# VHH binders against Aspartate dehydrogenase domain-containing protein (ASPDH): the designs that were tried, part 33

Target 1, 283 residues: Aspartate dehydrogenase domain-containing protein (ASPDH), of Homo sapiens (Human) (a6nd91)
Amino acid sequence: MADRGPWRVGVVGYGRLGQSLVSRLLAQGPELGLELVFVWNRDPGRMAGSVPPSLQLQNLAALGERRPDLVVEVAHPKIIHESGAQILRHANLLVGSPSALSDQTTERQLLEASQHWDHAVFVARGALWGAEDIRRLDAAGGLRSLRVTMATHPDGFRLEGPLAAAHSPGPCTVLYEGPVRGLCPFAPRNSNTMAAAALAAPSLGFDGVIGVLVADTSLTDMHVVDVELSGPRGPTGRSFAVHTRRENPAEPGAVTGSATVTAFWQSLLACCQLPSRPGIHLC
Short names: E, the ipSAE of ESMFold2; O, the ipSAE of OpenDDE; V2, 0.75 times the mean of E and O plus 0.25 times the DockQ between their complexes.

## First folded at step 19 (VHH; framework vhh_8emy_2)

Design N6 (from M3 with L104A S107Y; at its last look DockQ between E and O 0.01; V2 from the best seeds 0.00; counts 0 for: pae E 18.9 > 2, placed apart)
Fold by OpenDDE, look of step 19:
Structure N6 (fold): chain B 283 residues (1-283), chain A 118 residues (1-118)
Amino acid sequence: as target 1 above (283 residues)
Amino acid sequence: QVQLQESGGGLVQPGSSLRLSCAASGFTFSNAWMHWVRQAPGKGPEWVSNINSGGDYTNYATSVKGRFSISRDNPSKTLYLQMNSLRPEDSAVYYCATEASPWAHDYRGQGTQVTVSS
């Protein structure tokens, strides 16, 4: 970074994550060698009074004019579907909506664009704890199963299609259990952790990693993510196993908890330190 | 065109076993993850099990784990579901599917009825 001057960073999306990132980039960016060069949001009104007008990008298609080195998507998987490849024409891409990669066409397009333009696709691990350990275990051929359960208050879910229709009120309800690929289209905002897991475990992928959504009315101030995996069988006949439980403070009804926001910032910093090579990289 | 044909369902007593089969054609079976899903009357569809292309990775819903076993024969392009220790709550139409989504109607067969009743 030192030899090129400050990295120019664009932010796509100005929700909770986007607001946090923009704030941090403005406050801490300069000392870290990062420069915020634009912010885009579907609803530009949300940026009013918060983002300097000079940094507001009105047309996402014009992002190239801002000459970004990295574009951070924290908006919606739809942005990745529609504009991911185009973004990669101009800059490296940090995907904040990894559920987008559950679409095979999108994944292919991103990879092709990445290779063609020699820009990297980075994916934020988000609320996934132990992502690197999972990746290493999988790379060693040791991962046999991976299940990710996300439990939140029912108000924290943004479900679509038949999954929304199936939503049942109760103290504790399993809303979905199945492959992550089948979940992402109908829970694009609530399946990102599972999607990250799928990317961390390519041997299983979106079809092999199991995602579970649980609505729990008792969870009024936190999100819970459980990761359960099995690994190689040991000499005693017992299989390697890990079970992690992540309790993340969250405002009632929030989709993203506070620790995840911080984790995302760390992902942004991490990807800036990684080589800009074509391909999809979890960070 | 993807074609899937389920068979092996029936009426059985609790504790009994059934083996479902799915004949696949119209796609490269040996390259695809395959899935079993089921739907009971008045309930939404639920994922039951899946298996990777090579058969070395299998997954099961919590409700069927330890009782059901998924397998495949790639040369014959057939998917299987061995169902042991059947329970009344297992009663449903069972579908073989190429799509991971339990709601993906276009990528599953006509289904086979499984009824578990005393």
Scores: ipSAE 0.892, ipTM 0.959, lowest interface PAE 0.5, mean pLDDT 94
Fold by ESMFold2, look of step 19:
Structure N6 (fold): chain B 283 residues (1-283), chain A 118 residues (1-118)
Amino acid sequence: as target 1 above (283 residues)
Amino acid sequence: QVQLQESGGGLVQPGSSLRLSCAASGFTFSNAWMHWVRQAPGKGPEWVSNINSGGDYTNYATSVKGRFSISRDNPSKTLYLQMNSLRPEDSAVYYCATEASPWAHDYRGQGTQVTVSS
């Protein structure tokens, strides 16, 4: 079969998730057939002293010079809105901020670029347990409702717009309950699991999947994700139903829990094994 | 192409306040995240703060949180940094920066000097 060198991976974003991915790529990448070829961050000072200078990309527009096979976004949905289509000109794209796809213009632009340049858009499932089971159930016509609840300490939220001024008067406050599309613009970094669920269940989509955001002051070191789904009501009046609860240890005030970091690494590895073909694919 | 011009720095005493401005041109300011970065003598650049395109999301380095406030005025294409309770360790050249689309370079302006000295 055709020989090729290692898969060339670029990382966009150098926050805690980006730092973890870069560390793992440098330590374990060569044995996995992966080569880190650039790291870019909005604040280049974060890379100083921790990313080798030869890997520091100063201008995201120059990413093609590094000849990546895969670019991994772990920065912010705005990178996907502004740069996703251009990244797809040069490489496959792993979207770490799936809430960006709640914007229909962005989704259309990525799909068009993906088809034009024959590169895949991969979307990380993040902390979503059971994403493949949800996808299979949806494809079989057996999914009637899907509800995702994220609970964390108020300091773990990075909210925008109307939600940024929301009050949390008690120990447990529901900040939002409604379609995932309505939440993503105002909680772009706290809605990624919900966005992944919407992508796993296209029959419901961003408008049909219900997202619930809960501030809970007792969760000082934990992020909790509850996923609830049901199928059609059967003749006896009962429905197929699943409820999963994930408890993700997290540092106080962290947006991303520690179990989510490990899951994202697994998504990255899975992307490298998937076919590189046009379209948006959950991994 | 992208042009950023910082102003408002100066020599001040500890405990004083300053307001920095950054005039932007050559890109769609209202679509871009903006940052403040500072560089003290003998040190590498230090990120200070950022603000999203709409101005409704901000983040701060731990060393300045509670003392500095970032804001923007999209109609005038101007970014601001309000710096209160200044300390000698805040002395640096302050730069504004943007992370524009891949079709534009990330860059900073010429900087404005802030010196906090007794």
Scores: ipSAE 0.000, ipTM 0.123, lowest interface PAE 18.9, mean pLDDT 82
ESMFold2 (binder alone), look of step 19: mean pLDDT 84; pTM 0.859

## First folded at step 20 (VHH; framework vhh_8emy_2)

Design P1 (from M1 with S53P G54S; at its last look DockQ between E and O 0.91; V2 from the best seeds 0.85)
Fold by ESMFold2, look of step 20:
Structure P1 (fold): chain B 283 residues (1-283), chain A 118 residues (1-118)
Amino acid sequence: as target 1 above (283 residues)
Amino acid sequence: QVQLQESGGGLVQPGSSLRLSCAASGFTFSNAWMHWVRQAPGKGPEWVSNINPSGDYTNYATSVKGRFSISRDNPSKTLYLQMNSLRPEDSAVYYCATEASPWAFDSRGQGTQVTVSS
């Protein structure tokens, strides 16, 4: 790949993260051997005036005509459910919405398309602090429990189904405690860090990693993520344990649901250097 | 077709113990994560505990950790919940389930009532 021409990149999603990635691809891409070849968004009007018309893809089904090497999804898990396999027919796929993989049918469909068309499914490690340490610990057989708690102001959630109807009677309410797989369908944009943890720890997976969602009205300017893990119980009854706490300043009422642009950009660069082989790979 | 039948509930005093059982059929029990979910009257369902296929990974809701113990017997296709140091707040209908979501009502049994009352 040292003698290869530019790596052709398509971007699916033109929200805040998509806009930032497109800007970086146009500004820095050529110097890094990357070429933006299309941008698609559900609302094409958002691209008008900011994305050159020649790069605007109006129909996602036509993406193959742009001959991408990599398609980066920064839209919503629904795009992965509906179009992930079709994208994999034409290109490697970087999933920005890892909560989509909580659906076992979707995971199976992506793996089958990946194997059939010989394209990789990449998943950004995103904003999960310590993801590589978790993966390494899990691979060594040293991980027995993993719990991820996200606390934010209620206005920072985009919840669906029974979680959207949940009441928060006090200033601090646990909206959900349970397997990440049970949370992702009802918090598809607020469970991506938890989904990344489940993918980093395949011995536990989406059923074994526990997600906790907390509505806290005092967190008007902060998002908090606590990651707690433990290893096997030793002879003395004690276990190896790690607790990390990440506090992220946020604008009042801001919706969170994606990794920072810088972290995601690094994942994009990393996956472009990885071999293109079938399967699901963290990058 | 998945079939689940819970038993072992009853009326007990605070501090008492109960052991719940769940008889399972219609799927490969030994390949499935199994869950306990509970629901108090007028409240939404609450995930309580789960256990992986081999039985060596278990998880508990914070409200029950240290007091409840989940186990399984794959040959008899039976899931258990040992409930110690029971509190009035534990009063609910307890269900075993094959799906992780506590709102997947069609993936659980008919339930067994646990009432903890002085």
Scores: ipSAE 0.777, ipTM 0.929, lowest interface PAE 0.8, mean pLDDT 88
Fold by OpenDDE, look of step 20:
Structure P1 (fold): chain B 283 residues (1-283), chain A 118 residues (1-118)
Amino acid sequence: as target 1 above (283 residues)
Amino acid sequence: QVQLQESGGGLVQPGSSLRLSCAASGFTFSNAWMHWVRQAPGKGPEWVSNINPSGDYTNYATSVKGRFSISRDNPSKTLYLQMNSLRPEDSAVYYCATEASPWAFDSRGQGTQVTVSS
């Protein structure tokens, strides 16, 4: 970043993550060579009193006028579906809703736009622990299976469609088990970590990575993410295997834990240090 | 048009085995991930297993892991599900599907009934 001058950053979405990012960008951005150039939210009223009016972008289609280097999406996968390619016309894109990439049309459009405009698609790893290790292992042909389990209090889920209709949590209930691709459309806010895993492991992808959602009423102040992976059987008959458990403090009903918010900030910083090459890059 | 036809279901006793087949047509079978899903009466659909186009990657639901085996024959465009050590809770209509979502009913065949009962 030092060699490129200040990096101009736009933030799309002003929820919990967006608020945190904007606050940090305003407070720490200058020292880090980052400049907040706009904030957009579907409901502009949420920005009132907290975001300077000069930084408020009313029309997302006009983001090019702000000349961003990086646009950070922390709103909803729908924004990526609708505006991802358009954003890439003007800037690099950090996707905070990687569940959007489970849609093949969206993925294709982003890649095409990325190539056409010579801008990078970055994806935040979110609550995925060991993302780089997974990526490296997969690249080496060492990945056979990958399963990501997310357990939270039932109030932490934002489920849609048939998944919402089927929701009947007991003390501990598996709400979903299956390919991440099948989950993302119905749990767009709760499948981002799993989506990140799918992107980290392209040999498996959204079809090969298994996601599991668990509602646990005992988890009143914590989110739990388990990542389980295995490699092919070796000559000894044993397989390489990793199991990680991430316990993240979270307020009751929160969709995102506190550590994940911090992790996202780190992803933002990381992507600013990466080359802006076309393609999808996990950060 | 995607055509899927499941077969091989039946009434069996606990501990028995069944092999389901799915004949596929109307799409490039050899390029598609294929899935088995099931639905029991009064329950929502449940993903069971899937297999990648080449057949070298397979996944299973926790409930069937170690008991079920998915495979495919691309030349004949057929998907298989070997079900061993069957349990009453495995009773359901089993569907072959081209979509990952267990709720994607339009991507399924008519299904085949599996009933496990003593």
Scores: ipSAE 0.881, ipTM 0.951, lowest interface PAE 0.5, mean pLDDT 94
ESMFold2 (binder alone), look of step 20: mean pLDDT 83; pTM 0.848

Design P2 (from N4 with S107H; at its last look DockQ between E and O 0.89; V2 from the best seeds 0.85)
Fold by ESMFold2, look of step 20:
Structure P2 (fold): chain B 283 residues (1-283), chain A 118 residues (1-118)
Amino acid sequence: as target 1 above (283 residues)
Amino acid sequence: QVQLQESGGGLVQPGSSLRLSCAASGFTFSNAWMHWVRQAPGKGPEWVSNINSGGDYTNYKTSVKGRFSISRDNPSKTLYLQMNSLRPEDSAVYYCATEASPWAFDHRGQGTQVTVSS
């Protein structure tokens, strides 16, 4: 931290996460050396009356005029696909929609822009409990398998393509079981925790981490994430194993649970303490 | 151009075993994750198993874990699925695939029929 002046932060997206981040940046930002310099949303009307007009950015392409040091994306993977490289011309980027990185073209474009403009791509760990432990285990060669199960009420899904056409006949239906890369295009808003797991475990990656999507009508106000991992079989014939179950309260029909908001704030603070260097970094 | 040809299917009784093969050409087989996908009549396709390029990481759908074993032979560009303790619900057309998504129809072979009937 030394003698650095305040970091200038822009927020892209004004949904539940965006609103919470803007509120926290206005209230706590100055004490932490952070200054909110713009908020952008696809629907600008959502910002009226709650975001000061001087902070409202009408055209995302004009973000450079605000001279941000960091742009935080809390909108949708489509923004990363369409605008991620353009944002990196001007600032470091914190990706809040890590499912965007399941697309290899997008990952390549971000890496190229990051290196060309000398700006970091940070990726939020989101709702993934134990992300640091997973990263350390993977780096030590101790991770053989990683499986992430997301269960929520059907109203909490925003599914696309063949998953949008799937029906949930019973009270508990498995909608998808397979590699995270195969899920992300069809569940872009509901696969971010799984994408974060794939990024935390690069030995497995998007093809080696298995995602399971479960529709459960009993979960009217809760999101459940189960993370199961194992290491290599040891001399005794047994493997190291961890099972974490995270129950995250959520408003009925919500895509984002309450604990995810707090975890994302911590990711923002953590990435501000990291060295700004090219590449993709989980925070 | 990627080409995949599955073989080894058949009609068997519950509890039987089958070994499926997939001959691959038109891409660098040794650099690719490979997958098995299946589709029963009137149902959507579902992912079954995959294996990384080196063969040291394998994954299975829960309903087949412990019964199915995926393997590959990179010199012969061949993918395998050993299917033990077969059940009627395993009846489907089985495809090998180069894409993780079971809905990536242009990235899989023509399939081989497996029918398990009591």
Scores: ipSAE 0.756, ipTM 0.923, lowest interface PAE 1.0, mean pLDDT 89
Fold by OpenDDE, look of step 20:
Structure P2 (fold): chain B 283 residues (1-283), chain A 118 residues (1-118)
Amino acid sequence: as target 1 above (283 residues)
Amino acid sequence: QVQLQESGGGLVQPGSSLRLSCAASGFTFSNAWMHWVRQAPGKGPEWVSNINSGGDYTNYKTSVKGRFSISRDNPSKTLYLQMNSLRPEDSAVYYCATEASPWAFDHRGQGTQVTVSS
């Protein structure tokens, strides 16, 4: 970072994650060689009193005027669908809603824009533990299955469409089990970790990685993410296998746990250290 | 136009086996992930299994793992689901699908009825 001068960072979305990132960028950015250059939110009123007016961007289409080096999306996958390619015209993009990439058209558009404008697409790993290990294992041909289970209190889910309609309250209910690609459109806020896993394991992708959503009324103060993977059968008939369990403190009804917020900050810092090569990169 | 035709369903007793087939046409079958989904009366559709284009990656719903086996024959453009140790809760209409979403009704066949009953 020192050799490149301060990186200019724009933040798209001012929800829980956006607020945290903006706060940290303002407080710690300068010493880290980062400069917040704009904040955008669909509802500009949310920024009132907390974001300096000079940093507020009213029109996302005008983000180029702020000359960002990196734009961080922590709003909604819809922003990526609608504006991802446009953002890449001006800057590198850190995607905080990786569920957006489950849409093949969006993925293609991002890749094309990335290549055309010579800007990188970074993807935040979010609550995915062992993302790099998964990526390496997959690259080595050592991955055959990957299942990501997310469990939280029913109030933590933001489900849409038929998935919302199918919701049955109970002490512990599997709301969805299937390919991540089939889940993302209907759980855009609850499938990001799973989407990150799909990106970490391109041999499986969104079609091969299995996501499971579990509503558990006993989980009043935490989110649980289980990652289960296996490799091909070895000569002994046994397969390499990993099972990780991540317990993340969370307020009741929260969509994102506290540790995940911190993880996003780390992803932001990490992507700023990576070369800006075209393509999609997990960070 | 994508065409999918499921067959092989029937009425069987618990513990029995069935083999479902799906004849595919109208798309490049050998390049596509293929899926089995099912829907029971009064329940929403659910994903059951899928297989990648080459057949070297397979996935299963937890409740069918170890009992069901998905396979494909690309030259004949046919998808299979071997169902062993069938249970009453497996009773449903089974669909072959090109989409991962169990709610993607436009990308699956008419289905084949599987009924497991004593």
Scores: ipSAE 0.910, ipTM 0.965, lowest interface PAE 0.5, mean pLDDT 94
ESMFold2 (binder alone), look of step 20: mean pLDDT 83; pTM 0.849

Design P3 (from N4 with A32Q; at its last fold request DockQ between E and O 0.92; V2 from the best seeds 0.87)
Fold by OpenDDE, fold request of step 23:
Structure P3 (fold): chain B 283 residues (1-283), chain A 118 residues (1-118)
Amino acid sequence: as target 1 above (283 residues)
Amino acid sequence: QVQLQESGGGLVQPGSSLRLSCAASGFTFSNQWMHWVRQAPGKGPEWVSNINSGGDYTNYKTSVKGRFSISRDNPSKTLYLQMNSLRPEDSAVYYCATEASPWAFDSRGQGTQVTVSS
């Protein structure tokens, strides 16, 4: 950052995460060498009165005119499917919806665009705790299993397709258990943590990492993420094992907890410090 | 064209064992994950187990862990599911599939019926 002007950042999506990022970029960006250059949202009315008109981008296809160095997607996986490659034509991309990468066509398109335009695809780890440790263990050939369980109040789910139709939670109900690839299309907003785990563990990938969604009516003020993994056997025959429990404060019905919002900010900052080489990089 | 044919189902008593087989053809069997899914009457489909291309990674639904064992033979293009200590709640049509989604109906066979009853 020191050898170049301010890092120009565009934000795609103005929901909870987008609002937080925009606010922080405006308040803290200058001292960090970051400049907000545009904000886009499918519903432009949501930005009215909050985002300066000069920063509002009406047409996402025109983002190149703002000369961004980094575009941050915090909208929906659909934006990555539709516009990810186009964004990479102009700038590095931070994917806030990792579930988009469960689609193999999308992944290939992003990689091809990344290589062609010499821009990096960064992926936010979101609510995934221990992402780097998982990545290192996997890289060492030691990871044998990885299961990610996300538990929230039923009102916190945004489910689609057959998963939405099957949604009938009791006090505590498993809504889905299976490979992350099978989950992402039907829980695009609730599977991002699992998707990040799949990216952290390429030996397992979206087919090998198991995601579990749990609706729990007792969780009125937090989200709970459990990560369970197994590793290599030791000399005694005991296998390496890790189990983490992350309790994240959350408003009732919220899709994203408060600590995850902060984690996204940290991912953004990390992206700005990393080399912009082609490929997909978890941040 | 992808072809999957399940076999080995039947009517058994609780505590019994069954071994399901899936004969695969029409695609490169040895380079992809394979899955077992099941669907019980009145319920949606659910994922049961999967195995990677080499057979060295396996996963199981929590309710079948310790009882079911997935395996594969790549030369014969056959997928297996050994089911031990069967329970009434295991009763379902079992499908082998090339996709992870339990709702990927076009990527699975015709299924084999498993009924566990006293």
Scores: ipSAE 0.926, ipTM 0.972, lowest interface PAE 0.5, mean pLDDT 95
Fold by ESMFold2, fold request of step 23:
Structure P3 (fold): chain B 283 residues (1-283), chain A 118 residues (1-118)
Amino acid sequence: as target 1 above (283 residues)
Amino acid sequence: QVQLQESGGGLVQPGSSLRLSCAASGFTFSNQWMHWVRQAPGKGPEWVSNINSGGDYTNYKTSVKGRFSISRDNPSKTLYLQMNSLRPEDSAVYYCATEASPWAFDSRGQGTQVTVSS
């Protein structure tokens, strides 16, 4: 066993989730054995007056100079695509944008860097209720289908490509129904719970977990996640099935609901309790 | 290079059945998920169904579940879609595809027309 000082934590991203994590790290981190050593944001002006100047990292490429043990990404899948492997050169990585792993090139690059530099890729569970139960069912061969429906007000979406051109003509419109892999590139900020489900159920993966994205104008201050799963048919012809519904209060137009921020903090704490080992690990 | 050739479409009455097939070549067919995607005139493409490499996991769009059945034969590199209880809203060009996104036009064949008349 090695004796060491506190885990040195860097935060990449300073939006709503990043601000909450930085605040909690500064307030509670030292007593939990965590030390915030840098904050980086693509727009550094957002950190001014809010993040102590000594903690502001101006150039992400210089992150190694801060000697982090863990870098927490709470920015955007593009950061994982562009910089994930380089971060893994210096530190363990907690991916807050698991939709990035829908890209197979990115997944391969992260796994290769993880193996080469002996650093873990941790993935936050986000708003996915029951992730450990899903993982255990999948590992036992008890999962045959998994469908995740995300419903929110249209203003809560940050859609790209052909999905950005979609209009919601009625009060409730299904914008997408299909494999999570096909959704993630076009809803990178709205597919993280679905991506977490795909990672929790590797027998299905990003192609086998079905995502449904619903625009619902009645959900002005709420994000709704329905998870539906079933197992194989048993000898009686019946299948094990679970349906969970999570209603998460959110600021109007927010991509991230209130409970997701708390859940992410718990994921950060959980991954700091885990041994550092190569590979992708949901926490 | 990847080549996909769909066949089996036609003009049918509501309530009829059709069986689509897709002949695949130029890639390791047995090593990946395969998908059916459809596109009606004036509408965007939509994912319909998929099946994993071993054929033991299948998924369907809600509007076709219970009516359509996807299958594959890895030795012959062929993907199938059995379409029962066809409805006018199922009318579209149907494509088999190697990628999950219905907007990945380079990952699919030239399609086969299904028209459900009433």
Scores: ipSAE 0.792, ipTM 0.933, lowest interface PAE 0.8, mean pLDDT 89
ESMFold2, look of step 20: ipSAE 0.791; ipTM 0.929
ESMFold2 (binder alone), look of step 20: mean pLDDT 82; pTM 0.831
OpenDDE, look of step 20: ipSAE 0.917; ipTM 0.968
ESMFold2, look of step 21: ipSAE 0.786; ipTM 0.932
ESMFold2 (binder alone), look of step 21: mean pLDDT 82; pTM 0.836
OpenDDE, look of step 21: ipSAE 0.915; ipTM 0.968
ESMFold2, fold request of step 23: ipSAE 0.791, 0.770; ipTM 0.932, 0.923
ESMFold2 (binder alone), fold request of step 23: mean pLDDT 82, 82, 82; pTM 0.838, 0.836, 0.835
OpenDDE, fold request of step 23: ipSAE 0.924, 0.923; ipTM 0.971, 0.971

